# VHH binders against Fibroin light chain (FIBL), part 21

Target 1, 244 residues: Fibroin light chain (FIBL), of Bombyx mori (Silk moth) (p21828)
Amino acid sequence: SVTINQYSDNEIPRDIDDGKASSVISRAWDYVDDTDKSIAILNVQEILKDMASQGDYASQASAVAQTAGIIAHLSAGIPGDACAAANVINSYTDGVRSGNFAGFRQSLGPFFGHVGQNLNLINQLVINPGQLRYSVGPALGCAGGGRIYDFEAAWDAILASSDSSFLNEEYCIVKRLYNSRNSQSNNIAAYITAHLLPPVAQVFHQSAGSITDLLRGVGNGNDATGLVANAQRYIAQAASQVHV
Below, E stands for the ipSAE of ESMFold2; O stands for the ipSAE of ESMFold2 at other seeds; V2 stands for 0.75 times the mean of E and O plus 0.25 times the DockQ between their complexes.

## First folded at step 11 (VHH; framework vhh_nb_b201)

Design k_DL (from h_I6 with T99D F100L; at its last look DockQ between E and O 0.26; V2 from the best seeds 0.00; counts 0 for: pae E 8.7 > 2)
Fold by ESMFold2, look of step 16:
Structure k_DL (fold): chain B 244 residues (1-244), chain A 122 residues (1-122)
Amino acid sequence: as target 1 above (244 residues)
Amino acid sequence: QVQLQESGGGLVQAGGSLRLSCAASGFTFSDYGMGWYRQAPGKEREFVALISWRGSTYYADSVKGRFTISRDNAKNTVYLQMNSLKPEDTAVYYCAAGDLIYISESEEYDYWGQGTQVTVSS
């Protein structure tokens, strides 16, 4: 439904990098063609920019981590699945109901391993843009492709952990992504939900600096191969420290 | 009953200007993104412009710099100002509303208008 022409980028001005997370996020999003986004995804992008403009480091870290996850899922020509996210969501909500978080702790390795693999796709926007339409996103494989998880129980737990008006708005938009018939929208809903589970959010809080550096590199048009490796290392280190 | 009513279409000379309007009723307008699409005879419907519920604007490359989308939430109306019109802009223009308007290949729009004809003579 979009007229294709010979131009290679959006001709509107990019946001200037002022060192804040909101500017980093805005510049990184300019690499993702608007034709790869639903209006619900665009609305999440705007909420994440607002969160990144807050002085609260936790809000900025959350916005950076979610942006990285969304860009990773949008960069592949054929989307991967969200099975690692669905597993961590269900194991967390089972833990909340039962008081037993052993299953949740076991789900973290596969989830953060998959997150690390997705970060490689972010760099492809810069170094191999002509190959992205042929790429296939990473897929763990599971029944339903990652659509089967207790969305409402997860968001009950997320919202109970915070009074943030941003999270309430985000819930409404992410619920539309969750209910969409578009599989990439469903994947993004699962990854946002998984990122916001309270113990998972702490991993991204601790690794936010390295993820911000990666997004800055991508947003500036730089080859970010070393920044991907650095973000993967910090995420793995933070994940090893999770206590529930 | 949800209704989107386009107006302002017609015949215009190449290089001229035209302003389309789309009046909305039957839903909470300020909660929705609004878009314009067009379809020429024998061609697929294509994206023209979009304005999010927060006011961010997005354009097809073929219309950037010539077309401007805007909205007035107090009047429940979205506008498309079309300047420097070319014969290739000739099409039926459709107004659409939704928060899942996938710019490229989504058919998950909540509401569509009936369309208004724009004809640009050389």
Scores: ipSAE 0.012, ipTM 0.418, lowest interface PAE 8.3, mean pLDDT 79
Fold by ESMFold2 at other seeds, look of step 11:
Structure k_DL (fold): chain B 244 residues (1-244), chain A 122 residues (1-122)
Amino acid sequence: as target 1 above (244 residues)
Amino acid sequence: QVQLQESGGGLVQAGGSLRLSCAASGFTFSDYGMGWYRQAPGKEREFVALISWRGSTYYADSVKGRFTISRDNAKNTVYLQMNSLKPEDTAVYYCAAGDLIYISESEEYDYWGQGTQVTVSS
């Protein structure tokens, strides 16, 4: 090559692991086939890489947590549903309207249990890639498959809690995913929306270190079974401390 | 009403170059991913290139290093610069818009153009 700067996007060498959040998520994304990602999902991936490149921990933690959630959803050959995400979203927006968050607090255990189960799928990209094309993503079964929730009320709360330009841009993309006729797109919209609800984002903020370790292990091609277990434990611990 | 209009096709000798354009109207161009697909006689339509709304580009293996996709959001136009053309590149080239479809699944794009013929003589 005459210069590295003239490589096409499709010819760029695999990122090195330099320990930073941006390289961690970039290397983890390499395990997801681009044909499993819609163009809109590729746009979310670009936003999350930019967020991970920011100097503040909150942006980095958010990018890592969202990346893990999206990769987990894309890991199965047959999509699951977004019922856990829709339930936590609706419980939260009901709490905002009523001032009573008891229902939301009770939705957190099932939601984070579901999130933890999905983390197992991320490790499967490394240890069992040949079987993933036949796997079925987790499904709880509910009306609409997780497509029925108050998207705009949730995003009003998300945007009110932050002045990040990345969130405004992300809202536009996620709204397109939400309005899609494609169930996988709808599921990703619900997962992202649920991850960004302010009290949920606090859980991921506290557990992001363990999620980063998991993504680093997967990105390096290592069996991350122990790292999945650690991430599940730290998420559960952080979730038990939510006080809305 | 949404319209995608391709232009710039024609006849060119092998090793030559062409630049295709696709002018878009009737939707917020900057919110969409744009793609080029091609169909040779008797073959299925195949992916050529796409560009995300943030400007990231993706190419089929058969055109990597020879074709370049770009977009001009101020002019609502996507381009395909085709260099080092081969007779195998002969096809009708279609412009497409969408963000909600997988890269390999052309049947799910929201909007399609009418196509422009590219013929590469041996």
Scores: ipSAE 0.276, ipTM 0.636, lowest interface PAE 4.3, mean pLDDT 84
ESMFold2, look of step 11: ipSAE 0.011; ipTM 0.392
ESMFold2 (binder alone), look of step 11: mean pLDDT 85; pTM 0.872
ESMFold2, look of step 12: ipSAE 0.011; ipTM 0.347
ESMFold2 (binder alone), look of step 12: mean pLDDT 85; pTM 0.873
ESMFold2 at other seeds, look of step 12: ipSAE 0.026; ipTM 0.453
ESMFold2 (binder alone), look of step 16: mean pLDDT 85; pTM 0.869
ESMFold2 at other seeds, look of step 16: ipSAE 0.012; ipTM 0.423
ESMFold2, look of step 18: ipSAE 0.011; ipTM 0.391
ESMFold2 (binder alone), look of step 18: mean pLDDT 85; pTM 0.871
ESMFold2 at other seeds, look of step 18: ipSAE 0.179; ipTM 0.589

Design k_DW (from h_I6 with T99D E107W; at its last look DockQ between E and O 0.52; V2 from the best seeds 0.00; counts 0 for: pae E 9.2 > 2)
Fold by ESMFold2 at other seeds, look of step 11:
Structure k_DW (fold): chain B 244 residues (1-244), chain A 122 residues (1-122)
Amino acid sequence: as target 1 above (244 residues)
Amino acid sequence: QVQLQESGGGLVQAGGSLRLSCAASGFTFSDYGMGWYRQAPGKEREFVALISWRGSTYYADSVKGRFTISRDNAKNTVYLQMNSLKPEDTAVYYCAAGDFIYISESWEYDYWGQGTQVTVSS
């Protein structure tokens, strides 16, 4: 008979957090209006939730990292670009082709810098939702806005590095995003592809716990400013250890 | 070539039920999301229901709990089961296919049907 509600009378409660990655992801996705998602993005959301439901850490880490990147992109009222993602993709595939990864190593700082800026946008869903429609996503500025990269070479490398059935299905959907006429879909394709490049995926494997904490905080309606800072720090630490 | 053919429309009394079908040909049906829109005379076309290629469903608030969208990939057909019909549901119902169907009004549908009339009388 004595309870304290933290919601207004008209608010619909978020999904219940049971500590599993799939629940964390589901609650974080509730902050993104379904009307802002194409069917292809909704299908990615389903795959990532299924991936997060697997018992192995690698699947959970991959799902969490990709979800964070997608939600961040969808959170800004004015979309950013995918130039940092496209650059790391092209630098990596050039490195695979040539055996020289110096360009790839140089591309990592700008890419993870943009990842860190995207994490700040996720927290804005909680602390400043009314101002998100005026926010501007991170933009590096480049020809094509991040749509120009060797998609097939990147996915050849991704699929060759793993026998996950989820990655095969995900490839098909991400290819639809890549070929879409919609720039938001194209940006998400670049972010997913960059996140899954084998050396980049290792960074997210090591930092996924902190990203999960961030998404949990956001999904529970908490100010996650400290969790953003922790995730940025763990990503930077893991990125300093990248080997190719 | 590509065709979306609606059927199952007609006259029905308020409180009644009706099932619409949309048979697809000329494209790989299982790769597409399918949606239903409706348009009353002199009104803008409005979203009714959407089913993704993986089977996730979405509904307009005005039809939630009364309408059910489903698909049968073996028959290349999407269905709209309409229960507890009201005179306000009177409209031409269109099916649509695309990878870019947003729940909001969007121009990103690849294909549209010709429409089927639903009339709900008291």
Scores: ipSAE 0.046, ipTM 0.502, lowest interface PAE 7.0, mean pLDDT 82
Fold by ESMFold2, look of step 11:
Structure k_DW (fold): chain B 244 residues (1-244), chain A 122 residues (1-122)
Amino acid sequence: as target 1 above (244 residues)
Amino acid sequence: QVQLQESGGGLVQAGGSLRLSCAASGFTFSDYGMGWYRQAPGKEREFVALISWRGSTYYADSVKGRFTISRDNAKNTVYLQMNSLKPEDTAVYYCAAGDFIYISESWEYDYWGQGTQVTVSS
């Protein structure tokens, strides 16, 4: 039988900043808690907090990077599309299948450029919250709005790259987002999948410290303009070192 | 032939408790999120509580601290424990299932029950 769950997200106080990644991402999530969310998105938030509470750096770095991407997507009043993510996913899986990664390498600049632009949206939660409500998320335009990509091939590669039990559970959660009829859920599925592609995850592993600083600044209610610029710089530096 | 069947409604005095059950069949229950909604006469249907397939919960502000949603995947059943009931809790309570649930809307649920009446007297 199932244990009676007395836990309620609405009744949990805002986490105290204890310097750990889990408190950092929990405080950052509070800025989007008034956003209408699906059950599947709530499950993503829970698994990312679990990953951030681990002592190992890789789990914390992954949770921080995914949280930043999701919060950025939730920040705009009208959601955009996931075409940058779908392109990098398909370019990567084509590379795995063919042995030719030229298309994937060409997709990285546009993808990380888009990620860097989205980090500005996170800071806007603090400095321009009223205007974010009227903003439109980026809509680059492509067939299916970013829903058409090789989800299973991408996750085969992701799961093969790590022994993490968190990734196995995350696959189940993200697959539900991928199959959802809601476009916001589909966008989040695409960006989580793109963030976890092994070469992309290496970029975020190297830049996680700067992303953590950004989320801490935002979570504490601080203007993080300089922290955005710093995170963008570290992401660009790490992206320049990608080898496949 | 998907069915959601609510039970446990009835008449109770203010300050009392009721436990609603919703038995599900015709789909893989453990893959679905479950929610409770209510509708009082002359009012729009309103969100009460939801529980994800992982067990995460969320509540409307009006019931927080008094109501508890839970699920038993082995019995394909979701429950709503309602404590400290007030006359304003009087409504028809509906069980719903879906893989995407909006807190403020009911349009994304795949399946709905027929409802069970809860009446809270003075």
Scores: ipSAE 0.006, ipTM 0.413, lowest interface PAE 9.2, mean pLDDT 81
ESMFold2 (binder alone), look of step 11: mean pLDDT 84; pTM 0.860

Design k_RY (from h_I6 with S30R E107Y; at its last look DockQ between E and O 0.49; V2 from the best seeds 0.00; counts 0 for: pae O 14.0 > 2)
Fold by ESMFold2 at other seeds, look of step 11:
Parts: C-alpha cells; structure tokens; sequence
Structure k_RY (fold): chain B 244 residues (1-244), chain A 122 residues (1-122)
C-alpha cells in the first residue's frame, strides 16, 4: 500500500476572519482533503488558490465559484456524472455556430438548478461528513455520462473572452482531465468548462459574494443551510439577467 | 521523442546519502507531475515520491522524513534526495511523468524512464 502525505501551503492554518477569497477557499478545501484526488485536480486547486489571491474581484469570483463546484463533486464518495455541464456546453457551442442561442437560454434554468442542488452537498460536509462516503455525486443520467461535448469549441470561446494567464494554464490541465479515463476527472473537466463559458461566468461573477459566504460558513465548521439557500437565490437572480 | 533519463544511482553504505536526477525532454515539463518509483527483485513496483507541476510533494510512508523530491523547471529535471539510506532501499529507481496521477493506488503516468540501480550495503 502507498501512503501519500501532502506538504503544501494548503495545509497551513489561516485567519478565519480575514475575509480574503484565498483564505476562504483554503479552509473550504480542508473538508475534502481526505478524498481521492488526481494530481491534475490538485493542480487545478493550486491555480484557483493563486487566482483567489489576486487583487481583482473577477479573479477572486471565478476562483470561488469554481472551488464550490469542484468541492461539491469531490464531497461524495461515489462519482456522479457530467450531464448538466455537457448539456449547457453543447447548447452554448451550438449557439455560437448557428447564431441561435434559444437552446442555450433554455439550458440555463436546468443547469443553475442543478448547480444549486450541488451546493447542498457542500453543506453536508459539516452536517453529515460520515454519510458522504456512501453518497453519489451530482448526476442527471444521460448517454455517455456527459463525456461527449464540444470541449475545444467551448475553450475557444473561454480563451477569447480573456487574456488571463490562469485561463491558459487551466485549459492545459482541464484538457488532461477531459481526456482521462477516470470518471471523476471527466466530471470535474466538464464542470470547470461549463463554469467558465462567458455567459455562465457572468452569473457566477454576480453571485460570487453569496458563494463566498457559503464557503466561509463551511470553512468555519458552521451549518450552512441558510447560506446555501441564499447562494441559490442569488444565482437564480443573476441567471434571470443573462445577456447573450 | 520523449525521454526520461535517470542518473545518480550507485552503491552506498547504510546511513549514507544519494541524489537521483531525472532529465526530461520531448514534452512540456512544467505541465507535468513527476514521480519516483522503485522495484526490488521479485517484488512489485512501489511508489516512492511525487511532485505536482506546482510543487506539492507526496511520499510513501517508508521514505517519509528521509527522502525529498524537488524539481527544476529551468533544467527540466526532477531530483530525489535520499538520506539515511537502509538496505531495504535497494532497488531500481524509475522516474515517471503524468498529468492524471491519483494520490491513492490508481496511478496513470504518460512516460517512464529506464531506471537507475541503487544498492545500499549494510
């Protein structure tokens, strides 16, 4: 048997009340430290911590939103699927090709509803940590488990929306997750890709404050039921304002 | 052509130290996690150490506190500093590179080196 021990800045205690996005996500990550993670997922975790430490709101908001989604997928002991993410990715890329975004607009309600349900899993890290080992991750069920989507077209749009060096590094790592034979890696790749689609990223940009509050509550060991409900409400409100 | 070339192996007395190097070419080194494995005759290959592309390190229990993995992205090289060596450390040591490497037993590596012999006498 192999035992791997982590020696990184992620293990260093942080001041609970500093309010900075980097300390918030670092404390939240502690709740999934005991899960099986690929080195590629650890690389994404490090990118997001660096992004959260930047001085601009957009970088912090993106890091917080992606962290919440990844933690939700890592919180359960049995991987779910990527079907919600694949649907919104394909609907968006179809819209880019055709000039018709009606299908994409129709995919947003179901996608953000699913994201909201996933936030409940984050609260379970506090309420029912022992039960999560036997829980199934987020899943909708579809052909191929959500592994078939237009990855390159989605990332063309993502990279065109920003010159961030973090996005270029993230693309390389997420492509490795996308090409993996491991279902957890595939699910994480799809959800990161979906989170970063420009109209989806705008929803998370606008709702990041409520997601930060949720991650802070979880990181402090608090029952976050009210914070989940609040984050769900802000996400739904931001989603109703989507402009393609 | 991808190459991982180990060096620095040899014979050393128990309690001694040795530093292994693995020089990489033919791929974007800075984007890969790098690992060391070892295999003694008649035994299964054993995980030794891993360093992520951002520098996080992981060790097998049998070497924790004695071995240190590090990387130099400018030289495309990963190192394994082995201190307080024991006869049980005698093995062929292999360098590996990959992007989808689990912390647990399920390992996926894209590239492997040819190995270097380390022999620790009592």
Amino acid sequence: as target 1 above (244 residues)
Amino acid sequence: QVQLQESGGGLVQAGGSLRLSCAASGFTFRDYGMGWYRQAPGKEREFVALISWRGSTYYADSVKGRFTISRDNAKNTVYLQMNSLKPEDTAVYYCAAGTFIYISESYEYDYWGQGTQVTVSS
Scores: ipSAE 0.000, ipTM 0.201, lowest interface PAE 14.0, mean pLDDT 80
Fold by ESMFold2, look of step 11:
Formats: C-alpha cells, sequence, structure tokens
Structure k_RY (fold): chain B 244 residues (1-244), chain A 122 residues (1-122)
C-alpha cells in the first residue's frame, strides 16, 4: 500500500521515486505507452517532461495538468469530442473581443465537468483496463465535434499572458495537432488550448497538487478512486474563484 | 514539387555498417517528421525508425541499439546509420515525411521516396 500525505494546493507532493514532477508524469505515461500516438503527441510529452523538471511551481503545475488531460484523451477506446473545450475557447475569445464574459463564465461548468469525467478515465487505466475498449471519451455533442474554434485568437491570449519559453514551442506543436486529420489529435489540441487559457490555467495552477497525487497513484498502479474525487473537489473550489 | 531521394544503399557483409541519406525538397523540411521504412521481398513494408521535427527518435525493436536516425535541417537531409548489420536487414529502405505520424498500424505520411536497396550477405 501507498501512503498519501495531505498538502497545500501550491505544493507538488514528493515520493520515493525522487519527488520530481517529471518522474510522476513519466510513470503515468506508461499506462498509455501502447496507444496510437502521433509524433506531435510524443513531442508534447517531451516538452512537458522538461517543464516538470523546472524549479518553479507554475511550470510543474502546467506540466502535470496537461499530462493528465492528454492521458485521459488517450485512454478511452472511442474518442469523445472537443465540444466543452471549444465552447470555453470560443466563449473566452468572444469575451476578449466584446468585453462581455458572461458566455465564458457559463462555459466553465460544462468544461470542468468534462475534466472531471476525464479524471475518472485516468483511474480506469488501472482498475478496469480490459473495459477501456468499450469506454467512450466524454462527449457533449456539437457541430463538428468541437474541432472548429478560434485557435489563433486563443493562442494570442495564452502567449500574451506568459513569458515561458516552452509555450512558444508548444504552440507550434499544438497547431500541428489542431490541423491534424485525426479526431483524437484535434480533441487533444482543443483540450490543451483550453487548459492554457489564462483564467483556466489559474484553476489548474491551484489544483495541481491534487492532480499530481492522482497521477502518482495511477503511475504506481494504485486504485485512485479517492484521488479522483479529491482532484474534482479541488478543481471545483478553484473554479469558483475564476477571475475574468 | 516534392521529392525525397534516398542514397547510400548497397551490398555489405554481415556485421558491417552503412549510412543511408534522404535528401528532401519542395516542402518546409524542419516542420516535418522523417521516417525510414523497409520492405523485403514478399513482406509488408515495416517501420524502422523515425525522427520528429524537434529531433526525438523512435525505433523498431528489431533495430534498436544498432540503428541511429538523425537529421540535418540545414541540408534538408535525414540519415540512417546502420551498424551490426544482419542478413535479415536486407530490404529496400524508404524515406518518408509527414507532419503527423503514428508509430502503430494507423499511420499517415504525406510523402515517400523511391527506395534504396540494402543487401547484407552472410
Amino acid sequence: as target 1 above (244 residues)
Amino acid sequence: QVQLQESGGGLVQAGGSLRLSCAASGFTFRDYGMGWYRQAPGKEREFVALISWRGSTYYADSVKGRFTISRDNAKNTVYLQMNSLKPEDTAVYYCAAGTFIYISESYEYDYWGQGTQVTVSS
């Protein structure tokens, strides 16, 4: 058995595997190692490992949160859609253009609900691996499956809000996922883009500790049902504090 | 017009080495992942190695530790260094380029070369 220590949401927990965020995400990645991955997804994995190795919390938190989202999208046997992510992206960019963020605030509930469903999929890699063939990624339904949104306006906002050198390189890679002919790659592009919108990134910054616990549990082969519930609770609390 | 041209193939004795080159033109080389595939007579084309646009490398189990893929973006060229060659490595080797490449059965490459013959004698 493993012992999970409670900690503040500004602290990534340490463990026997050296306590580095890069080690945590590396073990979690092993559960989707045999899934069909594009070269762009492999490059994102490398960027996130480098970010997780940085000394600052913000880089580590971003790497952990993005890794969780990507693994979740790779774990379902049948891809879901990007509708929740596309809605938050478009609502945010519309808010930037118009000064009216009511639509963006209304998009957050469905999006973080979608995130919560994805966290359940991550745990299923350990507890129900044989049933993943029949699992369907979260799908809200919309025209085009959420693959159509204002990608460039979203990334303009993302890049303007941060001086991280990794984000410029990540933009180029995620743009390849966005332009892919593969729906799973498009879903991952939308999810990463939504994750990195400045108000959304704040939620994941606050929740990264609980998401790290979840990835550690999964990466060590442990049933993480309680860790999923905990991560969902931290995300909901942080989402209630979103500043427009 | 897009062109991929392989070179460096030939006949070599088992245990020897060869270096394949693939010169690319007609697209923005640095934005593409580059791969090597091979096909022996009567067999399906199989994955050998790939290098991402960022330089990350991946290999088939059958060549891991013996083959090295590399790229030179200034020369628009990808290389395959093949060491410790075995008769089972005998095949036509193809260069491929794609902006989105899966390692598994479901892959899509935008461009393919004509191939270069590698023959390894025992």
Scores: ipSAE 0.005, ipTM 0.295, lowest interface PAE 11.1, mean pLDDT 82
ESMFold2 (binder alone), look of step 11: mean pLDDT 86; pTM 0.877

Design k_YM (from h_I6 with S30Y F100M; at its last look DockQ between E and O 0.01; V2 from the best seeds 0.00; counts 0 for: pae O 17.9 > 2, placed apart)
Fold by ESMFold2 at other seeds, look of step 11:
Structure k_YM (fold): chain B 244 residues (1-244), chain A 122 residues (1-122)
Amino acid sequence: as target 1 above (244 residues)
Amino acid sequence: QVQLQESGGGLVQAGGSLRLSCAASGFTFYDYGMGWYRQAPGKEREFVALISWRGSTYYADSVKGRFTISRDNAKNTVYLQMNSLKPEDTAVYYCAAGTMIYISESEEYDYWGQGTQVTVSS
């Protein structure tokens, strides 16, 4: 049944301040300045900073949520895998083609569990930075590490859901990350692609306020354990209401 | 430039039927999800039904089995067929359009119609 309005309106904070999301993002990126980044990642960073500077909530929410996930992927010293993201991508595109979304619904738990592990990594940048550099990123485990999936069908769905010039530019850059032989780039491409699938993007849109609070706490140098827990709770609540 | 125009509201006896229409213009209709919402006097606006840009439908529990949402992309129109109407269905009904298929709140939709009154007498 659909009571999405009730849960979204009352339980997910929204950022109403102009330009505040851009400051939060800029300070959060400072925590991974010393990580190895391709030019494609730097271009994504610039797109997300521009999106966070727009006056509308949807652009700000997307920029904040994508930034959180990318920073998490950059923070672990040894990349994890793309399996959770690839599963949700393939399950969604299969559902669009066939009309059967049962596989997509089954893929959401593992994917948002993976997202929750990534949020924990963000807090570790503040409280355990030395150990984080030698840690292995979150991994679900699957053949091939999840680096190959139906990329073009997923982006067809993403671009059809929005007429944003930012998404067209992002598509071109993420395609370079997808085709890279670098596993970190592949993982980030899968995460961004999965994040932007319309029903997944709705979860992050509803949860963006709690993710903003988390990034702000980390950006201030604070132990954000409670803010991680809050963001995980809002994401889980929003995810439980996903319908296709 | 963007317009959503509701029609088909009115007065009906309990157990009766009405069909609401919402004609859309000024945007690429088949790229948008469409929803119906209602607001009774003194109450908050509530979700009724949603149809995604790919045709998937979702309903509030209070109307499931009685109401049917549909869309005609050739006519840029969304419909709400309301059967077995009850006095509790009395409200102003609004259509809405947005690219965020699974959000049914006003801040999540790009465009709203003016509303059409539905009154169900006992």
Scores: ipSAE 0.000, ipTM 0.111, lowest interface PAE 17.9, mean pLDDT 80
Fold by ESMFold2, look of step 11:
Structure k_YM (fold): chain B 244 residues (1-244), chain A 122 residues (1-122)
Amino acid sequence: as target 1 above (244 residues)
Amino acid sequence: QVQLQESGGGLVQAGGSLRLSCAASGFTFYDYGMGWYRQAPGKEREFVALISWRGSTYYADSVKGRFTISRDNAKNTVYLQMNSLKPEDTAVYYCAAGTMIYISESEEYDYWGQGTQVTVSS
């Protein structure tokens, strides 16, 4: 495996090589090709491939981060990760209403902990083919299984933070996932929504290079244990510096 | 009134080809994913192929490389080109339209066609 030894509190985010994020994402999607998916999830996949082929870092970073989360969820859907997503969404929207973001800051640890577990699971699933289709039904351990959050307030904030036409299209599709009777669709809606909250998206913006390296290694069939650890480290560092 | 009308089924020899069509009306066709499902006697309905709103395609493993799904948004029609047919492809083939397909869950489709019989003789 590969371990990156460069680390600092003042690190510049790793740049994604121009145009190569799209091919990395496409190869990563091959590992969940045979999973059950809604049409909305398939259209999110296509939006993310298009975003990854844009020349700007922000579009590529967003596409990479969302892809990693969705692939992990399609492959194994760990109980509790949709609940962590719903909690970060509700804590953020409560903060916007009240001006008090203490609850939001507290929600970040559990959420990014699950993100880190999902990155490790992606590596293990490539090594152990056949671990697709883990999650059925709502995530346990919270009200509504991760379906109870202020979807519209979250997306108001997401859309206000960006001029991207891809996000407007994505909103319509994710709303279909949110309103679906299918639990996998609902869980993925929560995860996408949480990833795109402006301060959460900034964490992924800063860590996208390391996530891209991980997906490239995994997409090539390589044991990427060191790349998982590196991505987890960048995410944890960026999360500790969240500014709201 | 929403309508999905399949056509193109029939009897063919193993190794032969058929092209199924499904004409749609009464809804905003290009906002829907379109799928083909099949049901053999005594078996559960199973996923065959789907095509997304943007034209991306997905196939059951048993038909990959042999079947091709396509759509013509100007004609509100989805097609299934079936090549190298095998006796195990014998089934009633159904066209379906939906915004959410969990391919093992028929309740996620908004609309279904009446089906067309495909029979592949050995």
Scores: ipSAE 0.011, ipTM 0.360, lowest interface PAE 8.7, mean pLDDT 79
ESMFold2 (binder alone), look of step 11: mean pLDDT 84; pTM 0.858

